# Designs tried in a protein design chat: VH-VL binders against Putative pre-16S rRNA nuclease. Part 6

Target 1, 151 residues: Putative pre-16S rRNA nuclease, of Pelagibacter ubique (q4flq5)
Amino acid sequence: MITIEDFKIKHTNKVRFIGLDLGSKRIGVSICDERQSIATPFKTINKTNTNELIDELKIIIKDNNIGGIIVGNPVNMDGSLGRSAQSVNDVASNISKSIDLPVILWDERLSTVGAFNLSSLLDVNVSKRVKTIDQNAAAFILQGAIDFLNN
Short names: E, the ipSAE of ESMFold2; O, the ipSAE of OpenDDE; V2, 0.75 times the mean of E and O plus 0.25 times the DockQ between their complexes.

## First folded at step 1 (VH-VL)

Design r6 (framework fv_roledumab)
Fold by ESMFold2-Fast, scan of step 1:
Structure r6 (fold): chain C 151 residues (1-151), chain A 125 residues (1-125), chain B 107 residues (1-107)
Amino acid sequence: as target 1 above (151 residues)
Amino acid sequence: QVQLVESGGGVVQPGRSLRLSCTASGFTFSSYAMHWVRQAPAKGLEWVATISHDGSNKQYADSVKGRFTFSRDNSQDTLYLQLNSLRPEDTAVYYCAKEGDILTGYYPHDAFDIWGQGTMVTVSS
Amino acid sequence: AIRMTQSPSSFSASTGDRVTITCRASQGIRSYVAWYQQKSGKAPKFLIYAASTLQSGVPSRFSGSGSGTDFTLTINSLQSEDFATYYCQQYYSYPWTFGQGTRVEIT
């Protein structure tokens, strides 16, 4: 695994990235275009363990021109790492060991959309605007990461 | 009931071969990476080899690479470790072990949550 | 390979004592540390993973802490069944490596 800062320096242009939301029993998968400009929902994986997830990811990678995997990191509001964050770190580490691609943990608070969501939680009037934002977590995670990489 | 049972250990002369087996029960064997760990008499633990859930990827300790072969039969829930060109320093109790599950039961990790009781391999001249 | 060094190698303690065992990695391994207990003649028993997460069924008197390079196993109020050898293990990168072990003996 590498940091998002290292990936910004190192990453290959004109490849697609996969975004993963590991926060539920159903794993959300997103994919971006080769310009790395737009993230879209791609698939839901109903897997029981990391090995089954890795097998499915290998198929997706083979069928698409994938150059990196972005995994959402569920950091607490105070910035501390909870048990769920450690679980995500373990899964990301196992993916990195089994798949020869950069694997990056992404905290959506670093994105402009993530920052907007955090700000809107403090304002009842603004929260209605947030409700119009697509709730697909994997696409949201990936969009935040590629916006950061391009800016 | 989750358990691992090793067999196949014994006493052999240097240069000979042994085949160790480990039979698994009580979990979905085909979903987990499996490991062999050994312990020489009165010494600590030493990792020997890892095999992926489907048998396609294998890792070996440098000390055994080229001599030991790890395999699995998912239809029989069984692991095999072929020990060739045995040396006195291979004398140890050999444990098979399962990769762990995070408390949610959803994501495995590379620590060893279930161990067999071990099988003794003695290599003597 | 990542070296895991435990301290002390052995010591004696009494029931009711608070016991600490330290494990040091030769490089940063985040929280990818497990702890095991081994009693004489028996297989190791899994205690802790991710440096601080207790395995189901392990008594609450056991706890783990640390990240990066320095890790600690603590046994609060040692019981008679806790006299054993304890091992740390890193699972950050191959090859998997264990500490040399710390033997906790009865005073």
Scores: ipSAE 0.006, ipTM 0.502, lowest interface PAE 14.1, mean pLDDT 78

Design r7 (framework fv_roledumab)
Fold by ESMFold2-Fast, scan of step 1:
Structure r7 (fold): chain C 151 residues (1-151), chain A 123 residues (1-123), chain B 107 residues (1-107)
Amino acid sequence: as target 1 above (151 residues)
Amino acid sequence: QVQLVESGGGVVQPGRSLRLSCTASGFTFSDYGMHWVRQAPAKGLEWVATISYDGSNKQYADSVKGRFTFSRDNSQDTLYLQLNSLRPEDTAVYYCARGFSGYKLYQGYFDYWGQGTMVTVSS
Amino acid sequence: AIRMTQSPSSFSASTGDRVTITCRASQDISNYVAWYQQKSGKAPKFLIYDASTLQSGVPSRFSGSGSGTDFTLTINSLQSEDFATYYCQQYYSYPPTFGQGTRVEIT
């Protein structure tokens, strides 16, 4: 894993990034365009274990020419890392060991506002709304990161 | 260290207006969505309104839509809630509260609350 | 809107008791539940989020559990400062909604 500051200096242009919102059983996935200007929802992965998640990610990476993975990283309110943040760090570390791409943690607080409005979706089925919410949360994570990288 | 302090409550007749303020300290105000939550005497909690970190997105409870207006001034770390066309059923303690999304990026729960300011609407 | 129903509305307890408060959602809300404590004349205090994650500084005698539609708050070995009203709240879908509250009164 690398810092977002290091990634800003060293990242490869003309590739897409993916964004991940890590839940215990549902993983929201987003993808950006090749110009790294706009993030969009992509899919939801229902994971049984970390190895299955990694296998799914490898398929997405190959099919979409992905050059980096942005993972939303929660923090405690006082800025210290709690058990939930450590769990996300552990999964991101495992992804980094298994996939030969930069993996970057992004503070979810910096992209929080957009995600709150996801529940304002009009007249959708509850199950479909839940999947869409996770995907859109991942898109807001990724958009925040690429806005930082382009600034 | 995190503090929220409400002011502006009072006693008014039906149809009148009040402006509530909430001053924040001890955190980077512009990083957080903020909320107003109210509680009528001897009743439970009711969410009133939410505002995004930059003020660009606002949502209101159906019971107050068109009557209440939420705004923020990030340069002064202050929230405002304009209450218009007040009704007896708006009588409540009004709390400002900080939204926190934690792991799921939802700003749907409230990690810090002010002390509240009382609004009484009576004839 | 998603309705949150708490039970019981109130009950009497003694110091040292284990107390359990139940919260039911009108539809599946996964684990998007927070719990608050409110003492007489005071603002609510944040206790728990994501159904079971304890806020830093909250005593370990408090715990939360549940997923889907059924959630519980447990206070093990009730202390004198725990006599209060407790509220659950969902943040799965707009608008955020609270349960009606459960008052824990001294016997």
Scores: ipSAE 0.000, ipTM 0.508, lowest interface PAE 13.3, mean pLDDT 79

Design r8 (framework fv_roledumab)
Fold by ESMFold2-Fast, scan of step 1:
Structure r8 (fold): chain C 151 residues (1-151), chain A 121 residues (1-121), chain B 107 residues (1-107)
Amino acid sequence: as target 1 above (151 residues)
Amino acid sequence: QVQLVESGGGVVQPGRSLRLSCTASGFTFSRYAMHWVRQAPAKGLEWVATISYDGSNKQYADSVKGRFTFSRDNSQDTLYLQLNSLRPEDTAVYYCARTHDYGDLTPFDYWGQGTMVTVSS
Amino acid sequence: AIRMTQSPSSFSASTGDRVTITCRASQGISTYVAWYQQKSGKAPKFLIYAASTLQSGVPSRFSGSGSGTDFTLTINSLQSEDFATYYCQQYYSTPYTFGQGTRVEIT
């Protein structure tokens, strides 16, 4: 794993990133453009163990020429979105060991320009809020990180 | 294969409205920003509007701002461009086009065949 | 808005000729330039992006170069299917703008 500050210093190439929202039962995946301007929802992974997740990520990385992985830190998310901090750290560490790309934990509290806002989610009906979180959580994680990198 | 098919063009008098549609197939429509570009007879290309992958961000050329409205239905893989208060200078072939990459600031890699809008008095 | 100016407005050329089309931006746009080919009565076809990167499926006789304000599209050994109008486009910022087009006509 590498810190986002270290990645910002070293990063010179225009490549795509993926963002991961490590939910309790599902993993949201997002992807950005080569300009690192916009994060878009990509897919949901329904895996029961870390090895199955890693195998699926390797396919995504190869098919989309990914240059880095941004993993959401559960402290930035409500309990429905994230796993415990220790669990997320363990999964991210295993991804970093198995995949030869930068893996960065993103604490969304560090975002100064983030579009993701819990108060805006609280302004909608529960079912619509859950759907918005489910479809866009990984995208908002990735958007926050790339906004920070492009500061 | 990627296909974009426009419809809804026609001949109308100044001040009237038309709704253009573009149906997409052969790719995951909900992941791509989409664009409308027009071309007046014997003239060059003019960008009209851009809509983000989820429809939350829209940008319009100054010449059409306030008159044209862009929308999308990701469940039907369809784009819409509502043309209001049409003027003779809006006469053009209207193309829908796909963003080359997932972001909004990209060139346009696939284009539909176009639909002709003629505004005649 | 960023103005894109193409030169020349038209070429008369023969099969086998080397054709060069230029595009000038009114301000620096790095390499954020794309090129399109449009045949009579057809939609534009995407050729090149990032000033010099050839789109998959586009013949290697097409090439692009440039950065900042000056860009070129070259067709090495023109073929019969290359008679068309060519447009440059900047995607550095909105509004997106296109050059006025360059017609490549048969001699």
Scores: ipSAE 0.006, ipTM 0.540, lowest interface PAE 13.1, mean pLDDT 81

Design r9 (framework fv_roledumab)
Fold by ESMFold2-Fast, scan of step 1:
Structure r9 (fold): chain C 151 residues (1-151), chain A 126 residues (1-126), chain B 107 residues (1-107)
Amino acid sequence: as target 1 above (151 residues)
Amino acid sequence: QVQLVESGGGVVQPGRSLRLSCTASGFTFSNYGMHWVRQAPAKGLEWVATISYDGTNKQYADSVKGRFTFSRDNSQDTLYLQLNSLRPEDTAVYYCAREPSSGWYDELGYYGMDVWGQGTMVTVSS
Amino acid sequence: AIRMTQSPSSFSASTGDRVTITCRASQGISSYVAWYQQKSGKAPKFLIYAASTLQSGVPSRFSGSGSGTDFTLTINSLQSEDFATYYCQQYNSYPHTFGQGTRVEIT
């Protein structure tokens, strides 16, 4: 794992990134374009363990020419790293050991997820709404990271 | 029935090595993170180490880091703890324990230890 | 490392008593606290996780509460099988740490 500041300095090739929202049993996945300009929802993964997640990520990486993984890092209100953040750090570390790509943690408080139009979700059923939230959260996480990288 | 059974403990002199084993049965071992916890005679519990479901992520207590090595063989449903450079203060009952449920990405994952072995005694004395 | 301090270290109680054990973390750990019961000569038994959620099969006389730094385990109407040592554990960060234990002895 590396910091986003280190990644910005080191990596200059234009490739796609994936973004991950690991905050729940439903893992939101997003992907950006090769110019790293726009992040879009990609899929939701309903996995029970890290092994299944890593296997799925390897398939996505191979199929989509991925050059890096951005993982949303939730932070407690007081700025400390809670269990969710610890779990995310553990998984991100394990992904980094299993996948030969940069894995970067992104503070979710820096993303633009607050701009999400929640009213559009109020008319869908609960399960679909939850999965949509996860995918969109992953897209906003990735968008925040690539906006930082492009500055 | 879900169970864990430790073995490999014994009496050993300071500076020597032991390898502890823990065999799992009754559940899909490869889906669970595992822990070692020890307890010195008449003392409290001390967390020793954890290993992820696939063996790629390991954490150790500062007191054992650099001396103990945690590993697992998912094909044999077995955990190993290699104890090197043993000291008298390593004398303890060593327990292996399972994390309750897989699910690192939710509140149910990594929330404690729900299945424990009976323990194996390691005595380090001259 | 996060230090977990239990109080009291020991106390005497009788069957039917309501008993409370407190656990304090040296820094904020949200609700990431588990509680264990250990009887003499036995492995620990998992009681509670996420500060307040009972493990399946644990009697309802056990309850947990708290968040942040202060946590409490309560046993309503103590039974003979409840005389044991109780441990809190934080799993907010590595290394995971246990409290020193609270011994509940029969009067």
Scores: ipSAE 0.010, ipTM 0.518, lowest interface PAE 9.7, mean pLDDT 78

Design u11 (framework fv_ustekinumab)
Fold by ESMFold2-Fast, scan of step 1:
Structure u11 (fold): chain C 151 residues (1-151), chain A 127 residues (1-127), chain B 107 residues (1-107)
Amino acid sequence: as target 1 above (151 residues)
Amino acid sequence: EVQLVQSGAEVKKPGESLKISCKGSGYSFTSYWLGWVRQMPGKGLDWIGIINPGDSDTRYSPSFQGQVTMSVDKSITTAYLQWNSLKASDTAMYYCARHSDLYDSSGYYPEWYFDLWGQGTLVTVSS
Amino acid sequence: DIQMTQSPSSLSASVGDRVTITCRASQGINSYLAWYQQKPEKAPKSLIYAASSLQSGVPSRFSGSGSGTDFTLTISSLQPEDFATYYCQQYNSYPITFGQGTKLEIK
């Protein structure tokens, strides 16, 4: 795996990226456009078999001209390393070893999801049915990363 | 022999750069995360950070972020800890140590305790 | 950060004594605690992991116990080679933190 700063320096800006939310039991997958301007939900993969994940990612990469993989790093707010954090990092490491593309950990604390959630919790005067935030965590992880890369 | 061998003692002046090394042997170097630990004279152990030699992925302790750089050279099974500009407060013994692991039916997992330690590199910074 | 407090800071004992060293975490760490032994001018040596699991090659007179916040290292019958400083380390939460150490000295 490489840092997002190193990825930005290498100027990978004409291919799509995949975003991964390695949450609990299921893995959320997102994809961006070729101009890396907008991330959208793509699919959900069962996390219980790492080989299935890697095989599915290889199909997506081949079919969609993917140039990089952004993995959400779910460091808990209390700073827990825990076994869940170790498991997520280990899956990301296995992807990096099995797939010949840059794999970047994106600190979810740097994403717009966290900032937006705080703002929405403080906005007591707005209906949650109006302009509901996209709830696909993988899309928001990827959006945060590509916003960083474009700035 | 499964071991970590560190470079020799260093005597430096404030403002100088330094890079110390930790060479792994007798095991699969890229299969284990490696940590660095500082021990100031007469004090206890203080965690600096960890690096995965397989992909150079790093995680630093907040108190050491920006103060040191960890890196590896897989071709010679060696990890490094580097300072761009040393301070007198950097005077300490520096240990490299290997994190343990767990391999079970669901996969491979690092464990964040240490199971192997280098002999240490004493760094003295004075003018 | 999770603070690890060891007590006592130093202890004097005789060969054959039962020695107990304690380690308290400022927050719950489950069983993610390790113990290390360090002799003067030497690197630390791993003794115990997961609060109670003995590292391979460590004598059976060493044992660990505890969970949550309170942990104990016990040496059932102290030997001359056991005089050293002992450290606990939590690995439940980032960043990894160590206790300040307990120095075990000859009476």
Scores: ipSAE 0.000, ipTM 0.487, lowest interface PAE 14.5, mean pLDDT 78

Design u3 (framework fv_ustekinumab; at its last look DockQ between E and O 0.58; V2 from the best seeds 0.00; counts 0 for: pae E 7.7 > 2)
Fold by ESMFold2, look of step 2:
Structure u3 (fold): chain C 151 residues (1-151), chain A 121 residues (1-121), chain B 107 residues (1-107)
Amino acid sequence: as target 1 above (151 residues)
Amino acid sequence: EVQLVQSGAEVKKPGESLKISCKGSGYSFTDYWLGWVRQMPGKGLDWIGIIYPGDSETRYSPSFQGQVTMSVDKSITTAYLQWNSLKASDTAMYYCARQTEDILTGYFDYWGQGTLVTVSS
Amino acid sequence: DIQMTQSPSSLSASVGDRVTITCRASQDISSWLAWYQQKPEKAPKSLIYAASTLQSGVPSRFSGSGSGTDFTLTISSLQPEDFATYYCQQYNSYPRTFGQGTKLEIK
């Protein structure tokens, strides 16, 4: 894995990124355009086999010209790392080992306003909200990261 | 701190039912999968399965599917492992454990102290 | 199911020795491997995750390595408190599976 600051220096603007929201039960996936300006919800992965997740990510990478993976990093509001961040780091490290692309952790504190607004804007039934909130959380993670990269 | 406190040792006869418990504290009980592991006397560790307390979804090892039932009462942050009809071969130590916060690559980071179940005639 | 095979099943070593325990998976598990230590009459404790990352509070004499199917746990200078049984566990796929264990005896 690399820092987002190092990636900002070295990345190409010709590829798309995906964003991952690594939930306790489901994985939200988002994708951005090749100009890396707009992140949109893409998919929810319900796989429970790590090889199946990696295989699905490899297909997404091939089909969509993906050049980087942004993983949401749940940082406490005071900047310290909690136990959930350790679990996210484990998964991100394992993805980084298995997939030969940059894997970057993005500080979710910059996305907290977006998360609140996303929830209120959707205002759908519980089942629909549960499924789309994973993807929308991943989109806000990715949007935060690409906004940082463009500034 | 994270704690998993299990119910006390049990001595039972074949054919009896049993429900043992694991009470979680010091963390958000509904946000982490909780697992069960069997250790037969003098043997290694057998993964029984995991349960998600938020909605009671379960995943069992094929070897244990239909042999035991996992359940939770999230209002008292307690998980259960239960048998309808015990066999002598169920004699073992049973551990509960918290899985790290990831459905895909989670491993057990905190363990209960174990509950010894002895089934003999 | 992914089968995990540990070697050796038991070993005896002296304080100060370098000890290596191996774990082989029946199929590629990338680096999704944990090591646990279990002392007599106690619950297991997590030592290592992601094949090589030490859990907080684990002495630096412990290390892990490997990927794919072949993994090792190394204790660089064995201490008396390291007498225990060691288990590997894959967490690549469900069901999770453990190795059969390696009992480490201090000579």
Scores: ipSAE 0.019, ipTM 0.633, lowest interface PAE 7.7, mean pLDDT 82
Fold by OpenDDE, look of step 3:
Structure u3 (fold): chain C 151 residues (1-151), chain A 121 residues (1-121), chain B 107 residues (1-107)
Amino acid sequence: as target 1 above (151 residues)
Amino acid sequence: EVQLVQSGAEVKKPGESLKISCKGSGYSFTDYWLGWVRQMPGKGLDWIGIIYPGDSETRYSPSFQGQVTMSVDKSITTAYLQWNSLKASDTAMYYCARQTEDILTGYFDYWGQGTLVTVSS
Amino acid sequence: DIQMTQSPSSLSASVGDRVTITCRASQDISSWLAWYQQKPEKAPKSLIYAASTLQSGVPSRFSGSGSGTDFTLTISSLQPEDFATYYCQQYNSYPRTFGQGTKLEIK
């Protein structure tokens, strides 16, 4: 794995990224364009096994010429770790070991201050995530990351 | 503080129905999977399954599929495990346990005190 | 299903001893392995998750290692309160599965 800051320094070529929102039940997936300008919802993965997740990611990566993986890192605004922070880190690490692409944990705090997190909002206000909402969450994660890289 | 409190011991006869409970507190009940584990007398732990209180989605072990039913009443943050027709072989300690949030990486971080179920003629 | 095999099934040790328990998975489970401690007539307690991460509040004398198929739980210096049964559990795949347990008794 690599930090977004280090990646920004070391990588100058524009590549398509995949964004991952590792939710409690489902995994939101987003993809950005080759210009790294716009992240769009792509898919919701309903897997319960990390190996299955990795296998599916490999397919998506291949089919869409992905050159990097952005994973949302649920860090609280006060700097404390979110409930799933360790889990996300472990899954991301596992992905990094299995897929030969840069894997970046994206700190959502680096996005617009006060910006809403759809996943967080859903966790608070909705008992069940919707697939499209999960995809949107992943898109926001990825958009934040690519915006950071472009600035 | 996260707590799981289970209902009291049960003494039943074969063929009877039973529903035991597990009440969660100290955390967002609907955001964590809740699991059930069987432990027969003097034996190890058997994973029964998990249920997501938020929408009552369930995942059963194939060994327990159709043998038991998991359910929840999220309004009172309580999970249930039930049998329609008990067998002597159902005699065991039954634990509820909270699974960590991530469906991919969930382990049981908190456990109930257990409910002893005895089924005998 | 993934079978988890612990070894030994039981062992005797003395206070202060270094104890190692092994857990083997029938297939690669990455690092998705948890260890639990259960004392007589008590519920299991989480000790380690992700193969090597200590659960909050667990003494540092406990440690876990391994990845793939072979895992170990180590107690560096056995304390009186450590005599119990220990279980490993994989949470890589569904259904989740436990090892058969290792009973640690006082010598």
Scores: ipSAE 0.309, ipTM 0.786, lowest interface PAE 1.6, mean pLDDT 90
Fold by ESMFold2-Fast, scan of step 1:
Structure u3 (fold): chain C 151 residues (1-151), chain A 121 residues (1-121), chain B 107 residues (1-107)
Amino acid sequence: as target 1 above (151 residues)
Amino acid sequence: EVQLVQSGAEVKKPGESLKISCKGSGYSFTDYWLGWVRQMPGKGLDWIGIIYPGDSETRYSPSFQGQVTMSVDKSITTAYLQWNSLKASDTAMYYCARQTEDILTGYFDYWGQGTLVTVSS
Amino acid sequence: DIQMTQSPSSLSASVGDRVTITCRASQDISSWLAWYQQKPEKAPKSLIYAASTLQSGVPSRFSGSGSGTDFTLTISSLQPEDFATYYCQQYNSYPRTFGQGTKLEIK
């Protein structure tokens, strides 16, 4: 994995990125345009194990000319890392080892708009979370990251 | 602090039903999977399965499927492991354990103290 | 099911020793391996996850390494409180499976 600051220096603007919202049971996936201007909801992956997630990500990457993966990294309000952040880092690390693309953790607090929107979504009880909410959260994560990269 | 508090020891006869409990506190109960692990006397750890309290989705080990039932009561942040008809071979220590937030990472970060179940005639 | 085999099944050591315990998976589990410590008459305690990441509060003398099928738990300088049974667990696929355990005993 690399930092978003390092990626900003080296990235190219002729590929798409995907954004991942790693929920407890579902993974929201977003995708941006090749100009990296607009992030949109793409799909939801119902996870069963890490190998199945990685296999599905490889298909998305191949079919959509993906040049990077941005993973939302939840941080507590006091700035400390919680258990969910540790889980996200573990999954992102394994994606990075299995997929030959930059994998970037995005701290939602680096984007004021993204942080507020994501905070509202995170207040939803996970058991009542719907597929579209996961996809929308992934889109907010990706939008925040590409806004930062274009700044 | 995160705590998992299990119900007390049980002594039962073959054929009897039993329901043991595991009460979670100090965290968002519906946001973490909860697992059950068996340890027979003098033996190692056997993974029984996990349940997601938010929607009661379960995943069982094939060796325990149909032998036990996992359930939850979200209103009292409690998970249950239940037998309809106990066998002497069910004699063991039963642990509940919290699985890290994401099923993809899947390890147990906090454990209950255990419930000893003894089944004898 | 993925079978986990630990070696040795038991080990005698002295305080201050460097202790190595190994765990082998019957198929590739990437880095999805955890280590647990169980002291006599106590519940297991999380020690290491993702093969090499120390659980918060675990002393730095503990370390894990490996990927794929072969994994190692190392205690660099054994302390009296470290005498326990150690279990590996794969969490790559369902069902999750444990190794049979390695009992670390006083020499």
Scores: ipSAE 0.007, ipTM 0.558, lowest interface PAE 9.2, mean pLDDT 81
ESMFold2 (binder alone), look of step 2: mean pLDDT 93; pTM 0.949
OpenDDE, look of step 2: ipSAE 0.196; ipTM 0.766
ESMFold2, look of step 3: ipSAE 0.019; ipTM 0.634
ESMFold2 (binder alone), look of step 3: mean pLDDT 93; pTM 0.946

Design u4 (framework fv_ustekinumab)
Fold by ESMFold2-Fast, scan of step 1:
Structure u4 (fold): chain C 151 residues (1-151), chain A 126 residues (1-126), chain B 107 residues (1-107)
Amino acid sequence: as target 1 above (151 residues)
Amino acid sequence: EVQLVQSGAEVKKPGESLKISCKGSGYTFTSYWLGWVRQMPGKGLDWIGIIHPGDSDTRYSPSFQGQVTMSVDKSITTAYLQWNSLKASDTAMYYCARRDYGDYEPLDYYYGMDVWGQGTLVTVSS
Amino acid sequence: DIQMTQSPSSLSASVGDRVTITCRASQGISNYLAWYQQKPEKAPKSLIYAASSLQSGVPSRFSGSGSGTDFTLTISSLQPEDFATYYCQQYHSYPLTFGQGTKLEIK
């Protein structure tokens, strides 16, 4: 793994990133365009073991020319790492060991995702909303990260 | 009608500089990557690199990095390929080509080259 | 870099023949593959993108197939205007690389 600050200094390539929201019962996946301008909901992965997640990520990477993985990191308000943040760090570390791409933890407090009620952003049916909530959270995480990298 | 029109044939001596052009029309120039391809006499296609006119971002083949420079002037929808010092081994046909782009919800996709210029023949001899 | 290898390097065929050209990538490229046709003294023409999708205006006798590392271009019934050199290109990763070409000649 590397920090987002280190990644910003070292990485200037026009490649796609994927964003991951690991905090839900399902894993939200987002993707950005090659110009790193806009993050879009991509899919939801049912909660699974790390090896199955890595296999699915390898398929996404192969099919979409992915150059980096942004993982949302839920940090406590006081800046300390909680149990959930430690679990996310462990999964991100395993992804980094198994996939030859930069894996970056993004502090969710640096984005506005935590300030929003996702339901208020979409006026959709409950069934469609449930399927896309995790994807939308991942999109806002990825958007926050690429906005930081572009400024 | 989408079209790429390249500058005319060039005959140069080793050591001379050269800049050839590729003018796009019939599409939004700043939305598509534009690539350059070399074809030496009797040989196959050799990818030089690609430039995005929106921000002048470039990707060169390692074989051409430092040998040529790609640039754009988006005010006249024109891309350029430039040599500071030509060599006899630069003798070739040079093509420009637009990289295909699709906007498919939820993703934008990039493909191969969909529109090609007619080519610029560059001959370098003493 | 991803290396693209075409087979055969040249092929002799007659009008009406079924022709198959193969392209192999040195690593997995999903369906990020294009095919081009180049006639003597002309610019290349795009035939196929995304391994199997025909460019508009390309005759239906042309078809592409494959995914991952192994790809084929097929011409179901060769016409006189089809004698040309054919190239595959991967666009999965930079640098975008071409195969060496397959020259289709009159028998």
Scores: ipSAE 0.000, ipTM 0.512, lowest interface PAE 15.3, mean pLDDT 79

